# Designs tried in a protein design chat: miniprotein binders against Peroxisomal membrane associated protein 20 (pmp20). Part 11

Target 1, 156 residues: Peroxisomal membrane associated protein 20 (pmp20), of Schizosaccharomyces pombe (o14313)
Amino acid sequence: MVAVGSTLPKVTLWENKPEEVVEFPSQGKFIIVGVPGAFTPPCSSQVPGYIANEKQFAAKGISGIYVVAVNDVFVTKAWKKSFDGGEQSGVHFVADWNGEFTKAFDAGFDASGLLGPLRSKRYAAVVENGKVVKVFIENEVTDVDISSADKVLSSL
Short names: E, the ipSAE of ESMFold2; O, the ipSAE of OpenDDE; V2, 0.75 times the mean of E and O plus 0.25 times the DockQ between their complexes.

## First folded at step 10 (miniprotein)

Design N1 (from K1 with T23S; at its last look DockQ between E and O 0.95; V2 from the best seeds 0.80)
Fold by OpenDDE base, look of step 10:
Structure N1 (fold): chain B 156 residues (1-156), chain A 95 residues (1-95)
Amino acid sequence: as target 1 above (156 residues)
Amino acid sequence: MKIYIEVEITDPKTGEVYVYFFSVDSPERLEELLKELMRYIKKRGVDKIEVRVRADDPEKARELAELIVRIFKELGFTNIRVEIRGNEIRVTAEL
């Protein structure tokens, strides 16, 4: 289980293109949204809420939103563009291409029946000054409820 | 049935407050989740916890409260306090 009070794993993550390293902020508040896979139906229903409410999150002191998936960077980049307003959005689409972050963050599950041997559980995590302070974890990875943008936003 | 769970944890060293948010579809799943979470919390040395549970069926609130108390007792928690307000249950306990 994602550990509240823990510091984020130090893992190399990419955004937009290979070797373009994305770093999480060391200070301030931001949100990590873990998703099982790009272009999967439940994930595609969850992410639009974060794009649509980006300004509302900012008003609550959230400096950034990072969608993290165990997908390659080409897929995550394409996925961002597939959303209405996605390309223009400040929401980060981050490729955990080897699943190292997901494993280290204890957010992984065996999806060998559909997506592959390792994918991220569906979760949202509020991080403040490098520590996880709130975690929203779905009971089933196909559920989009507690980790939805609306639920997370209302908790801030 | 939809059950929403909020677990507030206070770090005994820093006083910082952390929160888990869950949702489950049954009392059985609630029990499994809480037991797993509490085992984790114990390992981290947390000595105080607050759990808030909201059910979509208010008639189930008392049953859920009893379930939570039972779980906490089984896990060795002490000073268990329960407050029920409508469909919201608040349980505080210490290790």
Scores: ipSAE 0.823, ipTM 0.922, lowest interface PAE 0.4, mean pLDDT 92
Fold by ESMFold2, look of step 11:
Structure N1 (fold): chain B 156 residues (1-156), chain A 95 residues (1-95)
Amino acid sequence: as target 1 above (156 residues)
Amino acid sequence: MKIYIEVEITDPKTGEVYVYFFSVDSPERLEELLKELMRYIKKRGVDKIEVRVRADDPEKARELAELIVRIFKELGFTNIRVEIRGNEIRVTAEL
């Protein structure tokens, strides 16, 4: 499982366009939201809460929110645009196209029955100065409960 | 049913606090989760742990408290303290 007290895997991640690399901040406090897949109903029910609460998270000292999916960058960009307010949102929609971050973060599961051979479990992680300080892991990948924006925000 | 669990771990070197948040749907899932997690944190040299659980009702909370205490004893934790308030449980222990 995702290890509290650990540093993040140092792997390449993408956002917006091919060859546009995104990196997590080395300092400050931010949130990673791992999701099983872009455009799926559970993921699409969870993400609006993070977009809607950007200012509330910022008021708690959160410098950024990074939604990570094992999808290519064309999919994650289109997914961001599909949300009301998505294009204007500062929430990062991050492509882990080959699943390397997800594997190294010990957050993967085999979704070959529906989504593909490797996908991310549903989780949220609060990272402070490069170290994982809080982790919220769903019982089932289809659940949106303890990793919802409201639950994570309430913990801060 | 829903069982909400917070597991608080204090880094013995820095005093920094780390927290896991889970929800599970049965006492059996709670036991599996806690055993997996405790094996993991033992390798890290953690000497103090707090588990907070919220159950559906006070009777289930008491049952879960007994389960958690049994798990902690089986895993070698000592100085086990239990506090129950309605449907909420707080268990602290040392290793």
Scores: ipSAE 0.758, ipTM 0.893, lowest interface PAE 0.8, mean pLDDT 89
ESMFold2, look of step 10: ipSAE 0.747; ipTM 0.889
ESMFold2 (binder alone), look of step 10: mean pLDDT 79; pTM 0.748
ESMFold2 (binder alone), look of step 11: mean pLDDT 79; pTM 0.753
OpenDDE base, look of step 11: ipSAE 0.743; ipTM 0.889

Design N2 (from K1 with K13E D25R; at its last look DockQ between E and O 0.89; V2 from the best seeds 0.79)
Fold by OpenDDE base, look of step 10:
Structure N2 (fold): chain B 156 residues (1-156), chain A 95 residues (1-95)
Amino acid sequence: as target 1 above (156 residues)
Amino acid sequence: MKIYIEVEITDPETGEVYVYFFTVRSPERLEELLKELMRYIKKRGVDKIEVRVRADDPEKARELAELIVRIFKELGFTNIRVEIRGNEIRVTAEL
């Protein structure tokens, strides 16, 4: 289980292209949105809310939103572009291509029935000054409820 | 049935409050989740917990409360207090 109060794992993550390292802020508030897989229907239903509410999150002191998926960087980049306004969005689409972050963050599950042996659970995590302070976890990975942008935003 | 769970954890060292939000679809899943959560809580040395549960079916609130109390007892919690207001259940307990 994603550990509240814990410091984020120090794992190399990529955005946009291979070897372009994305770093989480060490200070301030930001959100990590874990998704099982790029282009999957539930994930594609969840992410638009974060894109659409980016300004509202910012107004509540959220400095950034990071969508993390166990996908390669080519997929995550393409996925960002697939959304209306996605390419122009400040929402980060982060490739946890080896699932190392997901494992270290204890957010993994066995998705061998559909997506592969390791994918991220569906979650949102509010991080403040490097510590996880709130976690929203879907027990059913296909559900988009508590981890939705609206629910997370309302809790801030 | 959707069950919304909010778990507030106080860091025993810093006093900071952390919150879990869960959604489960059955009492059985709730039990599994709480047991899993407890392993984490114990590991972190948390001695107090507050759990808020809201069911989309208000008729199930009492049943859920009883379930939660049972689970907490089984998990070794003490000083369990329960408050039910409509479809919202508040449980406080100590380890």
Scores: ipSAE 0.798, ipTM 0.909, lowest interface PAE 0.4, mean pLDDT 92
Fold by ESMFold2, look of step 10:
Structure N2 (fold): chain B 156 residues (1-156), chain A 95 residues (1-95)
Amino acid sequence: as target 1 above (156 residues)
Amino acid sequence: MKIYIEVEITDPETGEVYVYFFTVRSPERLEELLKELMRYIKKRGVDKIEVRVRADDPEKARELAELIVRIFKELGFTNIRVEIRGNEIRVTAEL
């Protein structure tokens, strides 16, 4: 399972276009939101809360919010644009197209019944100074409850 | 039925506090989750733990508290302390 107190895996991730690499901050406090798949109804119901609360998260010292999906960068870019305010949002929509971050973070599950052989569980992680300090893991990937923006924000 | 679980871990070297948040929908799932998590925590060398659980009602909270104590004893935890306040349970334990 995702290990609290540990550092993040050092693997390549992408955002916006194929030549653009994402690097997580080495210090400060930020949030990773792991989702089973872009454009799926549960994931699309969860993400608006993070977009709508960007300023409230920033007021709690959150320097960035990174939504990670096992999809290619063309999919994650299109998904960001599909939300009201998505194109103007500072929320990062991050592509883990080969699933290597999700695998190394021990956050994967077999979704071969619908989505593909490796997908991300639904979770939120608060990272502080390079270490995972809080993890919110949905026991059912279709649920949006403890990993919702409101629940994560209230824990800060 | 939804059971909300918060597990606080204190790093014995740094004093830093780390937290897991979970939900489960049955006592059987709670038992499975706690067993996996506690084995993981033991592997990390953590020797003190706090678990907070919210149940549906005070009777369910009492039943879950008894289950959690049994699981902790089974996994070798000692100095188990339990507080029950309405629907909410706080359990602390040591290895």
Scores: ipSAE 0.710, ipTM 0.875, lowest interface PAE 1.0, mean pLDDT 89
ESMFold2 (binder alone), look of step 10: mean pLDDT 78; pTM 0.744

Design N3 (from K1 with L33F; at its last look DockQ between E and O 0.92; V2 from the best seeds 0.72)
Fold by ESMFold2, look of step 10:
Structure N3 (fold): chain B 156 residues (1-156), chain A 95 residues (1-95)
Amino acid sequence: as target 1 above (156 residues)
Amino acid sequence: MKIYIEVEITDPKTGEVYVYFFTVDSPERLEEFLKELMRYIKKRGVDKIEVRVRADDPEKARELAELIVRIFKELGFTNIRVEIRGNEIRVTAEL
């Protein structure tokens, strides 16, 4: 399971373009939102809350929100654009195309019946100064409950 | 059945506080969660833990409290204190 009090895995991740890498901040407070797959109905119902609450998260000291999916960067970029206000949003849509971050973060599950052999469980993590300080893990990958934007925001 | 779990861990050296939020759908899944948490706690060396659980009703809360105490004793926790208020349980313990 995802370990609180630990540092994040050092794994290459992508955003926007195949040549564009993204790194998590080493300082400050930010959120990682792990999702089973871009464009799926549960994931697409969860993400608008994070976009809509960017200012409220910032007021609580959150400097960034990173939505991580086991998809390639072309998929995650198109997914971001599919949301109202997505292109203008500061929310990062991060590609973990081979699942290396998800596996190293101990957040994976087998979705071979529908989505692919390795996908991310649904979770949220609050990271402060390079350490995981809070983790919200859904019982079922199709649940959007404790990892929703309003629940995570309320904990801050 | 939906059981809401909040686990707060305090580092004895730094005083830093870390929190898990989790849901489970059965007492069996709650036991699995607590076993996983113990593996993490033993490796990390955290000495104090607070677990808050919200059950469906007060009768289920009492049943879960008994289960949690049994599991914590089996897993080596000491100084176990249990507070039950309605459908909510608060357990503090030391390892």
Scores: ipSAE 0.690, ipTM 0.860, lowest interface PAE 1.1, mean pLDDT 87
Fold by OpenDDE base, look of step 10:
Structure N3 (fold): chain B 156 residues (1-156), chain A 95 residues (1-95)
Amino acid sequence: as target 1 above (156 residues)
Amino acid sequence: MKIYIEVEITDPKTGEVYVYFFTVDSPERLEEFLKELMRYIKKRGVDKIEVRVRADDPEKARELAELIVRIFKELGFTNIRVEIRGNEIRVTAEL
């Protein structure tokens, strides 16, 4: 289970291209959105809400939104571009290509039936000053409810 | 059936409040999740917890409350208090 009160794992993550390291903010508030997989239907249903509400999140003090998937950086980059306004969006699409972050964050599940041996559960996490302060975890990874942009935004 | 759960945890050292939000679709799943969460909470040294539950079926509120109380008792929580208002349940407990 994603650990509230914990400091984020120090794991190398990439965005846009290999070796382009993503640095999470050490101060302030930001959101991590864990998704099982790029281009999967439920994930593609969830993410547009964050893109669309980016300004509303910012108005509530969220400095950034980071979508994290156990996919390679080529896939996550392509996935960002696949959304309307995605390429122009400030929402980060982060590749946890080895699943190291997902494991360390205790957000993994066995998706061997469809996606592979390790994928991220569907969750949203509010991080403040480097600590997880709120976690929204879906019952099933196919559910898009409590971790939706609307629900998370309303809780801020 | 959909049950919305909020678990509020206070860090005993810093006083910071952390919150879990999750949903379950059955009492059995609720039990599983709460047990897992409580194990984690105990490991973190949390000694007080507040759980808020909202059921989409108001008729199940009492049953859910009883379930939560049972789980907390089984897990060694004390000073369990329950408040039920409609479909909203509030449970507070100490470790």
Scores: ipSAE 0.626, ipTM 0.841, lowest interface PAE 0.6, mean pLDDT 91
ESMFold2 (binder alone), look of step 10: mean pLDDT 78; pTM 0.741

Design N4 (from K1 with K2R R54E; at its last look DockQ between E and O 0.96; V2 from the best seeds 0.77)
Fold by ESMFold2, look of step 10:
Structure N4 (fold): chain B 156 residues (1-156), chain A 95 residues (1-95)
Amino acid sequence: as target 1 above (156 residues)
Amino acid sequence: MRIYIEVEITDPKTGEVYVYFFTVDSPERLEELLKELMRYIKKRGVDKIEVRVEADDPEKARELAELIVRIFKELGFTNIRVEIRGNEIRVTAEL
């Protein structure tokens, strides 16, 4: 399982374009939201809450929100644009196309029945000064409950 | 049935507090979760934990509290303390 008190895996991630890598802040607080797959109904029901609450998260000291999916960057970019206000949003839609971040973060599961051999479980993680300080893990990958924007925000 | 679980872990050297938030749908899933956390706790050298659980009702809360105490004893926790308030359970223990 995703380990509190640990640092993030040092694995390359992408956003927006194939040549654009993600750099997580080394200081301050930010959120990682792990999702089973872009465009799926549960993931698409979860993300609007994070977009809508960007200011509320910022007021709690959150410098960034990173939605991570085991998809390529063309998929994650298109997914971001599919939301109302998504293109203008500061929420990062991050591609873990080879699943290496998800695997190293111990957040993977076998989705071969529908999505692919390796996908992310549904979780949220609060990272502070490079360390994982809070982790929210759903009972099932299709659940949007403890990892919702409202639940994560209320914990801050 | 949906069980909300909060597990607070304090680093004994730094005093830093780390928190897991879970949902589970059965006592069996709760047991699996606590066993996995035990592996993490041992690996990290954590010596104290606090578990908070919200059950559906006070009767279920008492049943879950008994289950958690049994699991903690089996996992080698000591100084197990239980507080039940309505449908909320708080268990603290030392390893």
Scores: ipSAE 0.785, ipTM 0.909, lowest interface PAE 0.7, mean pLDDT 89
Fold by OpenDDE base, look of step 10:
Structure N4 (fold): chain B 156 residues (1-156), chain A 95 residues (1-95)
Amino acid sequence: as target 1 above (156 residues)
Amino acid sequence: MRIYIEVEITDPKTGEVYVYFFTVDSPERLEELLKELMRYIKKRGVDKIEVRVEADDPEKARELAELIVRIFKELGFTNIRVEIRGNEIRVTAEL
């Protein structure tokens, strides 16, 4: 179970390029959106809400939104571009290609039947000053409900 | 069946409030998640918990309340308080 009240794991994550390391903000409020896999249908139904509501999140003090998937950086970059307005969006698409963050965040599951031996559960997390303060975890990884942009936004 | 669950946890040292939001589709799954969560919060030294549950069926509210109370008792919680308003259940307890 994703650990509320805990400091975010300090692991290397990547965005856009294999040599481009991304770091979560140490201060302020931001959202992490964990997804099982890029280009999968449920994930592709969840993410557009965050892109569309980016300004509304910002108005509520969210400094950034980070979509995290156990995919390589080429896939996550391509996935961002596949969304309408995705390339122009300030939403981060972060590659956890070794699953180190997902494991450390206790958000992993065995998806060997479809995606591979390790993928992220579907969740959203609100982080404030480096600590997880709210976690939205789906019942099933194929569900897009409580971790949707609308639900998370309404809770802020 | 769709059950929305909010679990509010207060850090006894800092007073910070943390919240879990999750959904379940059965009472059995609710029990499983609550037990898992309680194992976690005990390790964190949490001594107070509030659980809010909203069921899609108001008639199930009482049954769910009884289930939650049972789980809390089994897990060693004390000072359990229950409030039921329609399809919304609020349970507070202490460790």
Scores: ipSAE 0.626, ipTM 0.845, lowest interface PAE 0.5, mean pLDDT 90
ESMFold2 (binder alone), look of step 10: mean pLDDT 78; pTM 0.738

Design N5 (from K1 with L33M M38I; at its last look DockQ between E and O 0.96; V2 from the best seeds 0.74)
Fold by OpenDDE base, look of step 10:
Structure N5 (fold): chain B 156 residues (1-156), chain A 95 residues (1-95)
Amino acid sequence: as target 1 above (156 residues)
Amino acid sequence: MKIYIEVEITDPKTGEVYVYFFTVDSPERLEEMLKELIRYIKKRGVDKIEVRVRADDPEKARELAELIVRIFKELGFTNIRVEIRGNEIRVTAEL
């Protein structure tokens, strides 16, 4: 289960290119959106809501949105660009390329039947001042309901 | 069947409130998820819990309430309180 009340794992994550380290804010509120895999159909249905509602999240005090996937940085970069308005969006697409963050965050599952031996469950997490304060976890990784942008936004 | 669950816990040391939102498709899955969560929060020293459940089938509300109460009793919770309003259930308990 995603670690509520705990400090986020200190794991190196990349955005845009290899060795470009992305760091989560130590203060303020932000959202992590865990997804099983870039370009997968359910994930591609979930992420557009966060892109479209970025300003609404900001109005609720959310300083940033970070989509985290166990994919390499080339894939996550390409995935961001594949969305309408994605390239212009301030939504971060973060590569957990070794799954270290996902494992440490206790959000991993065995997807060896389709995606690989380790992928992220589908979740959203609201982080405040370095601690997870709200977690939205889907029943199945193919479900896009409680972790949708609309549901998360309405809870803020 | 779709069941929406909201679990609110308070850190006794900091007073911070944490919330889990999740869905399940069966009472058995609900039990599994609640037990897992409770094991986690016990390790964190949490001694109070509030669970809100909304079922898509109002007729199942009472059964779900009874299930949650049973789980809480089994896990050593006390001062269990139940409120049922239509398809919404609220259960509070203390460790």
Scores: ipSAE 0.549, ipTM 0.813, lowest interface PAE 0.7, mean pLDDT 90
Fold by ESMFold2, look of step 10:
Structure N5 (fold): chain B 156 residues (1-156), chain A 95 residues (1-95)
Amino acid sequence: as target 1 above (156 residues)
Amino acid sequence: MKIYIEVEITDPKTGEVYVYFFTVDSPERLEEMLKELIRYIKKRGVDKIEVRVRADDPEKARELAELIVRIFKELGFTNIRVEIRGNEIRVTAEL
């Protein structure tokens, strides 16, 4: 499972376009939200809460929110655009196209019945100064409960 | 049935506090997840653990408290302390 107290895997991730890599902050607090797949109904019901609460998260010292999906960057970019306020949002929609970040973060599961051979479990992680300090893990990948924006915000 | 779990650990070398939040749908799943987490925690040299659980009702809370105590004893913890308030449990233990 995702390990508290650990640093993040050093694995390349993308956003917006194929040549743009993601650089996680080395200092301060930020949030990773792992999701099974872009455009799926549970993931699409969860993400608006993070967009809507950007200012509330910032007031708690969160410098960024990174939604990570095992999809290519063209999919994650289109998914961001599909939300009301998505294009204007500071929330990062991050592509883990080959699943290597998800695998190295020990957050993967076999979704071969629907989504593909490797997808992310549903989780949230608070990262502070490069270390994972809080992890929120759903019982089922279709659940949006403990990893919702409201629950994560309340823990801060 | 949904069981809400919070596990707090403190790194004995740095004093840094880390927290897991998770849900499970059965006592069997609680046991599996808690054992996996404790094995990881032991490898980190953690010598104290706090587990908070919210159950559906006080009867289920008592059952889960017994389960958590059994797990801690099985995994070598001592100084096990239990507090039950209605449907909420707090268990602390030491290695």
Scores: ipSAE 0.779, ipTM 0.891, lowest interface PAE 0.8, mean pLDDT 90
ESMFold2 (binder alone), look of step 10: mean pLDDT 80; pTM 0.773

## First folded at step 11 (miniprotein)

Design P1 (from N1 with K2R; at its last look DockQ between E and O 0.93; V2 from the best seeds 0.82)
Fold by OpenDDE base, look of step 11:
Structure P1 (fold): chain B 156 residues (1-156), chain A 95 residues (1-95)
Amino acid sequence: as target 1 above (156 residues)
Amino acid sequence: MRIYIEVEITDPKTGEVYVYFFSVDSPERLEELLKELMRYIKKRGVDKIEVRVRADDPEKARELAELIVRIFKELGFTNIRVEIRGNEIRVTAEL
């Protein structure tokens, strides 16, 4: 289980290009949204809410939103562009293609039946000054409820 | 039935409060989740916990409260306090 109160794991992540490393902010408040897989239907239903409410999150002090998937950068980049307003959005689409972050964050599950041996559970995490302070974890990875943008936003 | 769960964990060293948010579709799943969470909590040395549960069906609030209390007792929690207000259940306990 994703550990509240823990410091984020120091793992390399990527965005847009294989050579472009992404680092989470060490200070401030931001959100990580874990998704099982890019272009999967439940994930595609979850993410639009974060894109649409980006300004509302910002108004509540959220400096950034990071969607993390165990996919390569080509897929995550394409996925961002596939959403209405996605390309223009400040929401980050982050590739954890080796699943190292997902494993270290204790958010992994075995999706060998569909997506592969390791994918991320569906969750949202509020991080403040490098520490996880709130975690919203779906009971089933196909559920989009507690980790939805609306639910997370209302809790802030 | 959808059950919404908020679990507030107090860091014993810093006093900081962290929160888990869950939703489940059954009391059985609630029990499983809470037991899993408690295993985690014990490993972390957490000594104070607050659980807030909101059920879609107010009539089941009492049953859910009893379930939570039972789980906490079984897990060795002490100073268990329960408050029920409509469909919202608040349980506080100490390890």
Scores: ipSAE 0.819, ipTM 0.919, lowest interface PAE 0.4, mean pLDDT 92
Fold by ESMFold2, look of step 11:
Structure P1 (fold): chain B 156 residues (1-156), chain A 95 residues (1-95)
Amino acid sequence: as target 1 above (156 residues)
Amino acid sequence: MRIYIEVEITDPKTGEVYVYFFSVDSPERLEELLKELMRYIKKRGVDKIEVRVRADDPEKARELAELIVRIFKELGFTNIRVEIRGNEIRVTAEL
């Protein structure tokens, strides 16, 4: 399981373009939202809450929100654009195309029945000064409950 | 049913506080979760844990409290203290 008190895996992630690498902040607070797949109905029902609450998260000291999916960067970019307000949102849509971040973060599951051999479980993590301080883990990958924007926001 | 669990862990070396938040749909899933988490806690050298659970109602909270105490005893915890207030349970224990 995703380990509280640990630092983040040092693996490459992408955003927007194949040449654009994501760097997580080393200081301050930010949120990682792990999702099983771009464009899937549960993930698409969860993400609008993070977009809509961007200012509320910022008011709680959150410097960034990073939605991580085991998809390539072309898919995650298109997914961001598909949301109302997505293009204007500061929420990062991050590609873990080879699943290496998800695997190293101990957040993977076998989705061979539908999505592929490795996908991310649904979780949220609050990272403060490079350490994981809070983790919200769903009972099932199709659940949007404890990892919803409202639940994570209320914990801050 | 929906069971909300908050597990607060204090790092014995630094005093830093970390929190897990879970939502599970059955007492069986709660037991699996607690067993998995306790293996992690033992390996990290954590010797005290606080678990807060919110059930659907006070009757279910009492049932879950009994289950949690049995699980903690089976896992070797000592100094188990239980507080039940309405739907909410607070369990502290030492390993």
Scores: ipSAE 0.752, ipTM 0.896, lowest interface PAE 0.8, mean pLDDT 89
ESMFold2 (binder alone), look of step 11: mean pLDDT 79; pTM 0.749

